# Designs tried in a protein design chat: VHH binders against p49116. Part 276

Target 1, 238 residues: p49116
Amino acid sequence: EGPLLSDTHVTFKLTMPSPMPEYLNVHYICESASRLLFLSMHWARSIPAFQALGQDCNTSLVRACWNELFTLGLAQCAQVMSLSTILAAIVNHLQNSIQEDKLSGDRIKQVMEHIWKLQEFCNSMAKLDIDGYEYAYLKAIVLFSPDHPGLTSTSQIEKFQEKAQMELQDYVQKTYSEDTYRLARILVRLPALRLMSSNITEELFFTGLIGNVSIDSIIPYILKMETAEYNGQITGAS
Below, E stands for the ipSAE of ESMFold2; O stands for the ipSAE of OpenDDE; V2 stands for 0.75 times the mean of E and O plus 0.25 times the DockQ between their complexes.

## First folded at step 16 (VHH)

Design B73 (framework vhh_brivekimig_d4; at its last look DockQ between E and O 0.65; V2 from the best seeds 0.00; counts 0 for: pae E 8.0 > 2)
Fold by OpenDDE, look of step 17:
Structure B73 (fold): chain B 238 residues (1-238), chain A 121 residues (1-121)
Amino acid sequence: as target 1 above (238 residues)
Amino acid sequence: EVQLVESGGGVVQPGGSLRLSCAASGFTFSRYDMSWVRQAPGKGPEWVSSITGSGDVTLYADSVKGRFTISRDNSKNTLYLQMNSLRPEDTALYYCVKGGYFPWKKTFDLSSQGTLVTVSS
């Protein structure tokens, strides 16, 4: 069999909303996050191995790992997104909610810890100077995780994950031959993704979704939408 | 030229049902996601529902979920919206729109005439 990923899967360019507002409001944050979410899911659906799993399995798989994919996307696109600024804005909005006594003390703590974990993860990835190939393989490893509850075809998913891991290993050995522990340093970051709450991520980034739809509901739609329309929309042609 | 013609609107009592239709022409219907958008008097456009080109996947606004059903017949180039359990707040001009759902999309091409749905006792 051929490789799991090709060079076409390495490209991961996020187009931000333009112009950037002077004040980062909920709408701008939500649009930015949504564009990243769509990009991540379209990336996934472009992988032949992903397509081979079938629609039901694909949907279940993405529902299980979308938060991790999204977080890796945040890390990868942190500079383009001005992620630090976005997170600061989110914190400011949260502070307003606190002043209005809309959240319990425990909930505030949970949300703030989540933001801290997210920022720490992205900072750690930046320090490692992860390149586009490494991100692609890491996303594949996260995507093809067989250990989520309720998944079908777990054996096949596991095989794809192993293939992603092997290809990553080969790439790192070839590209970073002088750094014998780079692979280990990269992979050891993945567990941090599992500690992040998808619910809190959805609350922080996706509160302004048109129609108040859930990420759970939108995932199957994104996976099946027409590619031409998506491309037209992100380029501003529509 | 893209042409969309809505029909099926009318006056209905609360709890009643209506079925809207949209006849599409001027493009390859099956290759495009389609949406319903409505505009109530004095309010801005509100996205209601979307359906993929193949018709396999649907999406609904929270305000209509469980009550409305979007569907399509690609052989007839027609989009449908089955509206059940109608409420006064559903009163609006309903538009068929070429294109699917995007979370950030607040503006829609409402160049068509639309079809008026009035829910009143």
Scores: ipSAE 0.883, ipTM 0.942, lowest interface PAE 0.5, mean pLDDT 94
Fold by ESMFold2-Fast, scan of step 16:
Structure B73 (fold): chain B 238 residues (1-238), chain A 121 residues (1-121)
Amino acid sequence: as target 1 above (238 residues)
Amino acid sequence: EVQLVESGGGVVQPGGSLRLSCAASGFTFSRYDMSWVRQAPGKGPEWVSSITGSGDVTLYADSVKGRFTISRDNSKNTLYLQMNSLRPEDTALYYCVKGGYFPWKKTFDLSSQGTLVTVSS
């Protein structure tokens, strides 16, 4: 039938908190990350194929892949977010926590390794100069992953993933016709997303959510919240 | 235009239950997510719970999870909060708020009268 993604699904505009504080704090980081999470979930819920899977499947898929979607969003929006500055602030906070004996050395090591993996991923995407269409299809490929434990409708999910892969291939071959191996270089970046801990991402970016809600709880809420209300919160969203 | 009228508050002992109601008018109730927000004496407002416009999905502050249940009746333009296993720290003026949960939204429209809940032994 029609394409999996339309031009509206390529548009991914993050609205940052304003004004930016002189010194970064956990509230600014959490708000920025939350805006990206909401944008990512609203992006996913706008896809007709995703809607067709139904509420239970939608929730299960996003609960399984939100960290991959969020990380792709961090890479795509790294300049808008000043991500390098945010990560530097997180590292500074962690180093101060060591000095004040607030966190164990083993935990800090795990978190630092996660930050290094995230930096490496974002740097690799920047070096490849991934465009908006490529990001949209990479997000679709990770969203429509049939291999997460506990999923139902895996055959239909796999068909949507294959469609995303085919449309990405067609786009890359047409747009980057002289670069025969570009698609392969892009796709080999995806396995690294599965190695990053969603628990550590939650601790780094979502500590201090109002009401101390978990990402697991907020996902089904974002997927079913009234769209007009969300659009009203995001000034300038088309 | 937008009017929200809370009711159902009262004085209960620890472990008791109360059911709060919010009568909404002046807008298409079913098209808006709704929230309960509370303000304890001398403290700032604390978000408690939200429900989607359809009523399909709910979200709760960790402090009330498992004890409170938010619900709505769109045919009656009414929002509810069933409060069980009440604790002294639940003592607050409770407000019905038009709008859902947004982590970046730090202020709530508490212009309605609210309903007072006092939990004391």
Scores: ipSAE 0.847, ipTM 0.933, lowest interface PAE 0.6, mean pLDDT 91
Fold by ESMFold2, look of step 17:
Structure B73 (fold): chain B 238 residues (1-238), chain A 121 residues (1-121)
Amino acid sequence: as target 1 above (238 residues)
Amino acid sequence: EVQLVESGGGVVQPGGSLRLSCAASGFTFSRYDMSWVRQAPGKGPEWVSSITGSGDVTLYADSVKGRFTISRDNSKNTLYLQMNSLRPEDTALYYCVKGGYFPWKKTFDLSSQGTLVTVSS
């Protein structure tokens, strides 16, 4: 049967709100993050293997892995997003919150540790110079993860994950034929994604527009959005 | 020209029910998500509920979850909001809006007239 991904799944272009403000604010950060989230969710929806699993399984898979997909998206788009500048602004805000005793010390420690791990992950991916094909296959590997609790059809999901791994292997061997260990170096980065907290990601990137946002609760809606509405969300026009 | 006409508002006692309707014209109704938004006196607009173009998925604000039901009839180009167990805090002008729930949407296009719901003894 045909490949898991086609060339149409490699294109992953994030369009940022313009112009970039003189100082970063919550609205700019949340708009930028929302565009990346929608781009990531609709990327997953476009995959025939994902469609074949059925609506309930689709929702369950995305609920289980949306933070990993989002984090891969942050790494892939870090330069376009000016992610290092965004994270620096968040750190400065958190330092002011410590000074004013507005948050618990344990919570601030958790958030700062998460930011450090995110920066480390993005730096390691940049150092490896991961290309768009490699990102597409890495996203597919994390999307088709059979080991999350509560999933059905786990044998079928596992087969799709194995297919994504095989296609990544074939791509790397063909494209980077003189770099014997490239595949191994790429794959050892994936476990770090499971250390990223979806709760803290929501706090860092999504709190400012609608308060207590649960990405879990809006995933079915995003997966069912009409294409015209999706394009309006990504470009800010509709 | 896009036109949205709300109806079905009125005065009810606490615990009562109302069903709001929104007649849509000037666009391909089934291709667009739809929302209900309300505005209480002296407050800004508050999102209430959204439904996808096909009607497959609905989403509700926490304040109305379990009491309100959004639905649509694509053959009649009509959006509905069934409002049960009404409370005084549900008193507002209710608008239907072309478009769905979006994390970055800062304002709502409230160009229609809306329909007034008053919950009072």
Scores: ipSAE 0.012, ipTM 0.454, lowest interface PAE 8.0, mean pLDDT 84
ESMFold2 (binder alone), look of step 17: mean pLDDT 84; pTM 0.851

Design B74 (framework vhh_brivekimig_d4)
Fold by ESMFold2-Fast, scan of step 16:
Structure B74 (fold): chain B 238 residues (1-238), chain A 121 residues (1-121)
Amino acid sequence: as target 1 above (238 residues)
Amino acid sequence: EVQLVESGGGVVQPGGSLRLSCAASGFTFSRYDMSWVRQAPGKGPEWVSSITGSGDVTLYADSVKGRFTISRDNSKNTLYLQMNSLRPEDTALYYCVKGGYMPWKKTFDLSSQGTLVTVSS
């Protein structure tokens, strides 16, 4: 068999709502996050190994790891999203909610801790200067996680994860041959993704979907939706 | 020329049921996701439900989940919406729309006439 990912799977281009509003609002943040979520799901569904697992396994796998994929996408697209500006706007909104007694202090503390963890993760990835190839393989390692509860075909998923790990190792050793510890520095960052709450991510970035559609419901829809309309929306083509 | 013709609306009591139909022509129906969108008097359009081109996956607004069922018959180029346990707040013009759900999609082609659903005592 050929490589797990092709050069086409390394390309990851986020199309932001245009123009950026003068004042950030919940609608702009939710649209930006939704575009990244759709991009991440369409990225995953395009992988032949992922397709080979079948629809039920694909849905279960992505439902388990969407927050990890989304967080990696936030880190990768931080500059194009102006993520620091978005996080500052969210923090300002939360501080105003404390002053107006709209949210409990315990909840606000929990959410602020999540934002801190997210900032720490994105800063660490930026400091490491992770390239597009490395991001593609980190996403593949996260996607093909055999250890989520309720999964079938776990041996096949594990083989795809091991293939992703081996291909990442080969790439890093060849491309960054003078940096002996680079791979170790990259991989040690991944466990932090499992510690971040998907419920808090949904509350922070998908507020405009609350009461309309859940992430759990939208995932199988994105994985099976017709691509022509989505591609037309992203490229502006008719 | 894309044409969508909605039907099946009417007046029902709260708790009643209606089945809406949409006859599609002018495009390859099975290759497009389809949606139902409603517009209540004096309000903007509200997305209700979507179905993939194959019919394999459906998506519902939280306000209708468990009460409405979207389906399609690709051999007849027809989209359906089965509405159960209807509430006064379901009163609206219902439109069939070519295309699926995307959270950033702000506008819908509501050039068709729609079908009126009125839920009243």
Scores: ipSAE 0.809, ipTM 0.922, lowest interface PAE 0.8, mean pLDDT 90

Design B75 (framework vhh_brivekimig_d4; at its last look DockQ between E and O 0.86; V2 from the best seeds 0.00; counts 0 for: pae E 2.2 > 2)
Fold by OpenDDE, look of step 17:
Structure B75 (fold): chain B 238 residues (1-238), chain A 121 residues (1-121)
Amino acid sequence: as target 1 above (238 residues)
Amino acid sequence: EVQLVESGGGVVQPGGSLRLSCAASGFTFSRYDMSWVRQAPGKGPEWVSSITGSGDVTLYADSVKGRFTISRDNSKNTLYLQMNSLRPEDTALYYCVKGGYIPWKKTFDLSSQGTLVTVSS
């Protein structure tokens, strides 16, 4: 029984749309987010342990944690994405909606708080200077969470999560031996992911999806699409 | 050379059904996701549905979900679109496209002839 993750799972390179528009419109935001989503899902599907759970369980797991995976991806790719600029653009778009009286005051508050939580989480991760290995293990811990409702094979999922945790611990001890509390500081950030609404994330980043498809419906497709197609979509221009 | 030939279009009353076919050649059909795209008169192309290479997973635009069914027969290199409960707004030239769903894609390679679907009373 080998490690849960290999060096191939550490690489997480997001290719942004080119060229960047002068004004970050909904289309650019959605494309950027979609590329990240696809990258995250294909990262997951490349893990042997994930494959071993079977298609139904895999789909259920990703449906349960896609928002957390996506958010970790945002944090990891924040610089390449110019995430602060994207979030500012989203806020500007929301301001337009507010002016048009399309949203209730309570809804506006919820959405703005969500954006704040996203930004805060990403900033906190940046301050911790999380490296590629740590992100990979954190994503694995989030992916193999057995406490979501409706999951099958929860015992196996838990074992994979424990393995991810153990490997992370070993890595941190080896790489950051002088920082005895680094692991704790990293892990304590994970609960923040559970406080974020997947629905609001979907509304903010994925409103411009072609065909108005839901993330719920697209997840099975991403997990089963041909690798060649994926490569073309991620690296190619739209 | 990649070749896609659509068929099965026609005139149908609202609420009617049609089944479109696409014969594919020039590539290993089973290794590629496939899609249907349609273009209504005076409008831009609209993605309709996609299916993975193996045929295990399908995806639909909200506008056709529950009414259309995409399928494929890899042994025959053929893509299908079963269209039920057709509406006037479904009137369009339908194209078979090599490639799967791209969330941000607004342009499609519509080099084939397409097949015309007209829904009218």
Scores: ipSAE 0.874, ipTM 0.938, lowest interface PAE 0.5, mean pLDDT 93
Fold by ESMFold2, look of step 17:
Structure B75 (fold): chain B 238 residues (1-238), chain A 121 residues (1-121)
Amino acid sequence: as target 1 above (238 residues)
Amino acid sequence: EVQLVESGGGVVQPGGSLRLSCAASGFTFSRYDMSWVRQAPGKGPEWVSSITGSGDVTLYADSVKGRFTISRDNSKNTLYLQMNSLRPEDTALYYCVKGGYIPWKKTFDLSSQGTLVTVSS
C-alpha cells in the first residue's frame, strides 16, 4: 500500500551512441531510439505495481502503450538525443525518397504530419518545463491505462492509474504551489499521445533493427532480459 | 575460459531438417541469454535467434521465423537450433554466441569453430 513510485523511478538517464556521425543515418537513429526504448522498458519493469500484474498482463500492457511511453521518453530526452537534428535528418531523407519515387505521396504526407505532431508535443512539454518527477508520473498514467482493447485485469490497472494520478496531483500542488493550473496544463497534453502511430514510429526510428524484427515481437524479450545485459545495452558498453 | 562447441551441421536437400547443438562451458550457462549467428560464404555475420537464460522467451529473425526453433537445456549446458524447411539461402557456418539480441549490434564474437550447414540439391 505504499507509494506507486519511489525516487529510484525518477532517474531516467539516456546515454547516446558515440561519436555522433557528421551525417545522421538510419543506424545511428535506430541505435539511439533502441537505447531509449530499452531504458523505458527497464523503467516499467522496475515498478512493483507493474510486477504484481503478472507476465501476461505486463506484456499486453506494454504492447498497448509502448509508443506512448516512447513518445514521452522522446520529449523528456529531446535535448540529450538531439531530437530536432534527428527529425531534420529524417525529413531530408523523406524528401530524397520523393525524388527517387520510393514512397507514395500519401504515405509521405502521413509521415510528415506525424513528425509535425511529435515536434509540437515535445515543444509543448519543453515550454511547460516538465520535471523528472512529473515525467515519471505521466509515464505511469500512460502505462496503467485500463481502456486499451484486449486487456484483462482492468479493475486493478485502473486502481494503479488512479494512484499515479493522485501522486502526480500531490507532487504538483506541493512543488508548484503558485501555479494553480499546472496540473491541468500537464494532463491536457496526454490525449495527443494516443494520436501517435506506432507503425510510423517504427518507420521513423526503428528501420535499422538487425533481423528485421518489430517492436511488438521484441517486447517480451526485453521484459525478460538479464540485468547485466540490460545495463550493457543502454550504456552501449557491449 | 569460455568454450562453445557447435555440432550437428551437414549437407541436406531443400526442405530438409537439421538439429544443431552447442556445448557450453566456462561460465554459468543458465544466467546468460544465448544466440545463434550465421555467416554465409563471402557475407557478413547475420543474427538468427536468441533465447533468455531461463529459456522462457525466444526471438527470431524474420527470415527464419516459423522454420527454426531455438531451445536450451540448462542441466546439460547445451543450446539447440532445430532447423526445418531448409532453403539454399540458409547455407552458412552457424555459431552459438554467449549473449542475447541487441538491435544495433553489428559485430559478433565468432571465435568458436562453428558448424557448417549446406543446403544444396
Scores: ipSAE 0.516, ipTM 0.799, lowest interface PAE 2.2, mean pLDDT 88
Fold by ESMFold2-Fast, scan of step 16:
Structure B75 (fold): chain B 238 residues (1-238), chain A 121 residues (1-121)
Amino acid sequence: as target 1 above (238 residues)
Amino acid sequence: EVQLVESGGGVVQPGGSLRLSCAASGFTFSRYDMSWVRQAPGKGPEWVSSITGSGDVTLYADSVKGRFTISRDNSKNTLYLQMNSLRPEDTALYYCVKGGYIPWKKTFDLSSQGTLVTVSS
């Protein structure tokens, strides 16, 4: 039956908008985030195990876990995105919103707490020096979560998650043989992803979507769109 | 070689309906996502709706959701837009575009003539 992920699934290359503007704005942030979201969804749809679950299950899984996949992608691509600069720009906009009375103090507090959690997560992953193989398998563990409400084929999903966990363990034990506790340190980071609000992530990163479409609406579209078209746009944008 | 020909536009009163058609030729229609884009007088182009090559999934701008329905007939190489509950704000030249929804795509190929929709009086 072979491994759950191939070497092609370890490759995760984000193409950023060019040129970078002098001042970061909602459009640049949204374009950058959208590129990461599309890359993440096309990564997921390319996995044979994921394809085998069928369209309805694929859509339900990704709707449930997109925020976790997106956050892992932010951590993995933090350097290429200059994520710290993007988050600083968001914080600056929030501070300006207080001065302009655009948002309540309670809402600003919730959003700032979310940004702090995101920064802490990305910093912890950077400190652990998570490699590309580890990121691929962490994303697979998150994707194949059988415990989301309303899922069908939960036994099959659980089997794929267990396979992802087993292959991650095998990789870490072989590659980082001298670090007995590395796998445990990595895995205890995952629960934090479920504490982060998908609604706040959508507000921070996707406010500028063309047509004001929701993430919930765009997910089934990305999963079924013609792949050649996506590849053409990424190549042409480069 | 690639050709897109829009039709079905006209003048209609607020609350009325129109059905737009786009006849495609010069490419394998079923292998491409398709979109409707509109341009109101004096404004830039606005994406309206997209449909996957198979027709299985559709996506709509919030401004038209619940009022417009995109569909396609791959056997006839034709794209449709059913527009209900039309508003004065829907007045625009409507273009059929080869390609789907890509949030970072900054330009649309509006080389076809389009079809004029006017919602007035």
Scores: ipSAE 0.843, ipTM 0.932, lowest interface PAE 0.6, mean pLDDT 90
ESMFold2 (binder alone), look of step 17: mean pLDDT 84; pTM 0.845

Design B76 (framework vhh_brivekimig_d4)
Fold by ESMFold2-Fast, scan of step 16:
Structure B76 (fold): chain B 238 residues (1-238), chain A 121 residues (1-121)
Amino acid sequence: as target 1 above (238 residues)
Amino acid sequence: EVQLVESGGGVVQPGGSLRLSCAASGFTFSRYDMSWVRQAPGKGPEWVSSITGSGDVTLYADSVKGRFTISRDNSKNTLYLQMNSLRPEDTALYYCVKGGYLPWQKTFDLSSQGTLVTVSS
């Protein structure tokens, strides 16, 4: 058996929409988020262990954890995305909705609390200076979660998660040999991902999706789409 | 060269059905996702549906979900769109497009002639 992840799985390069508008709008935010979502799912589908679980299991697994993968991706790509600027634009939009009495105070509170949790998570990851290898293994630990309801092949999923944890441990101990508590500091950040509502994430980042396609519908499509054209758009045609 | 030839359009009454076809040539059809895109008079292009190269997974715009069915026959290099419960707002020129669904795609290659669907009496 080889390693769970290869060096190619560490590469995670987000290509942002161009040109950047003078004023951030819902369309730009949705396009940016969609690119990250597609990148995250293409990352997952490229893992041989993930492929070995089969189509039905792959779809169920990603449907259960897409918000966790997406949030890790936001943290990893926060600088490329200028995430703080995007969050500020969302807050400004919410403030305008308050002025127009379009949303209840309780709903606005829920959404603002979600934005706060998201920003706090991203700031904690930045403070820890999480590297590309660490992000890849954290995403693998989240992806291979055996404890979601309705999953089949849970023993095999658990073995892949344990393999991800072991390989992360080996990497951290060798690369950050003088910091004996680094792994613990990284792993205690993961439970926060499950406290964030996927419904609120979808509302904030994906409201402008073309044709109003739901995340639930798009997941099996991304996992099975032909990659040639998608890769061409990300890298440029030449 | 990539060539796409749409057919099957016509005039139907509301609630009627039509089956559109797209004959593809000049590329390895089975290796590409395919889409249907429509353009109503005086409006911009609207993505309707996509299907993976294998045919295993389909996507639909909310405006057509439950009424339209996209399918393909890779042995014939042909893409289909079965349209049921047609509404006046479905009136448009329908194009098949090489390539699948990408949320950030802003333009479509509508260089083919398309097939006209008119829903009225």
Scores: ipSAE 0.764, ipTM 0.904, lowest interface PAE 1.0, mean pLDDT 89

Design B77 (framework vhh_brivekimig_d4)
Fold by ESMFold2-Fast, scan of step 16:
Structure B77 (fold): chain B 238 residues (1-238), chain A 121 residues (1-121)
Amino acid sequence: as target 1 above (238 residues)
Amino acid sequence: EVQLVESGGGVVQPGGSLRLSCAASGFTFSRYDMSWVRQAPGKGPEWVSSITGSGDVTLYADSVKGRFTISRDNSKNTLYLQMNSLRPEDTALYYCVKGGYLPWHKTFDLSSQGTLVTVSS
């Protein structure tokens, strides 16, 4: 059968909210993050292999890996998002919270550690100069993870993950033939994604969600929403 | 032309129930996600609930989760909101809107008449 991903799955273009406010606020950060989350889930739902697994499996997979997909998206779209500026604004807010005793010191420390892990991950990906094809396949490897508890179609998921790994290997060896160890350097970055807390990601980027909905609740909705709702606003395509 | 007609509002005591209806016309109802949005006196619009075009998935604002149930009948082009355990803070004009939950959409087409829900003793 054909390749796991097509050129349409390599295209990943985020459209940011406009205009950018004079001072970054929770609302702008949440809207930006939400656009990336929706783009990431729209990307996943467009993959034929993903569709073939069925709705219950699709929901379980994305609920288990949304934080990994979102973090890969942050790294891939860091320049478009001005992610360093967003993280600096979050850090500034946390420093002000320390001064005003609005948050516990333990909580602030936990959140700062998460931000530093995120910065380290994004910097590592930038230094490796990960391209669009590599990001697409890394997202596919993360999406088709057979090792999450409660999954029922684990053998099929594993086959799709192995297919993603093989296609990534073929691409890297063909495109970066001079760098024998590039694939290994890329793949060893992935375990760090599982060390980052989805709860802290949700608190940093999604506290301003309309209706205070949880990411767990929004996932099955995004996966089944009508495509007319997308209207090119997220994909950046006119 | 898209037309939405809300009905079913009324006056109830705290703890009471109401079922709202929205009759839709002028578009292929089953191909669009639908939402309920409310506006309390002197306040801005608040998103309440959304349902996918197929009816497969629903989403609720935290303030109404466990108390309200959104549903649809695509054969009748009708959207419903079952409201249970009503509270005084649920008092608002309720609007049916074409379109689902999008966190970056802050404006809703509230050009329809809406249906008034008053929760008081």
Scores: ipSAE 0.791, ipTM 0.911, lowest interface PAE 0.8, mean pLDDT 89

Design B78 (framework vhh_brivekimig_d4)
Fold by ESMFold2-Fast, scan of step 16:
Structure B78 (fold): chain B 238 residues (1-238), chain A 121 residues (1-121)
Amino acid sequence: as target 1 above (238 residues)
Amino acid sequence: EVQLVESGGGVVQPGGSLRLSCAASGFTFSRYDMSWVRQAPGKGPEWVSSITGSGDVTLYADSVKGRFTISRDNSKNTLYLQMNSLRPEDTALYYCVKGGYLPWMKTFDLSSQGTLVTVSS
């Protein structure tokens, strides 16, 4: 068969909210994160192999891995998002919550540990200078994970994951032929994604979604929404 | 030109029900997500619910979840909102909007007439 991903699947362009507010607030952070989540879900739904798994499997698969896809997206788009500035704003807001006695010490520790893990992950990816092709295949490896509890079609998902791994290997060996251990350095970063809580990610980045909708509810909507309106919003067509 | 005509509003008691309708014309209805948006007196517009173009997936504001049901009939170019267990805070002018849920949307096209829902004794 043809490749798992086409050149169109390598393109991953995040359009940030404009204008940037004078002070970073929950709405700006939530809008920025939502744009990345929508971009990530539309990226996934455009893959023919993903479409072939069917609607129920697609929804279950993305519900299981959205946090990993989102975190890879944060790393890939860290510069365009000014992620360090967003994380600093979140920390500042969290410190204000401590002063107002609104959060327990244990919860604050969990959230700060999550922010530290996220920052370390993004720093490691930046130091490796992961390119757009590598990010596309890492996202595909994460997306086609057959080992989440409750998944059906696990044999087919595993075949797509193996295809993603093979195509990443071929790409890295061809493009970075002088760096024999690059693939290994990249792949050992992936287990860290499983250690980050999706509930904490939702709390940090998706507070203030219009209508107070949950990520669990919005995922099947994004996967089935009409693309024309979404594309109009991100391309600036009026 | 895009034309949306809402109907079905009225005055009901708390706990009552209403079914709103929106007749759409001027575009290929089945290829667009659709939404219901409401505006209470003296307040800004509040998104209520969206439905995908195919009708396969729906999304609801937390304030109406479990009480309202959005649906569509693409053969009739019509959008519906079934409103149950109505509360005084549901009192608003209800608008049918071309387009789905986008958390970064700043404005809604409320140029249609809307349909008034009043929940009071």
Scores: ipSAE 0.802, ipTM 0.916, lowest interface PAE 0.8, mean pLDDT 90

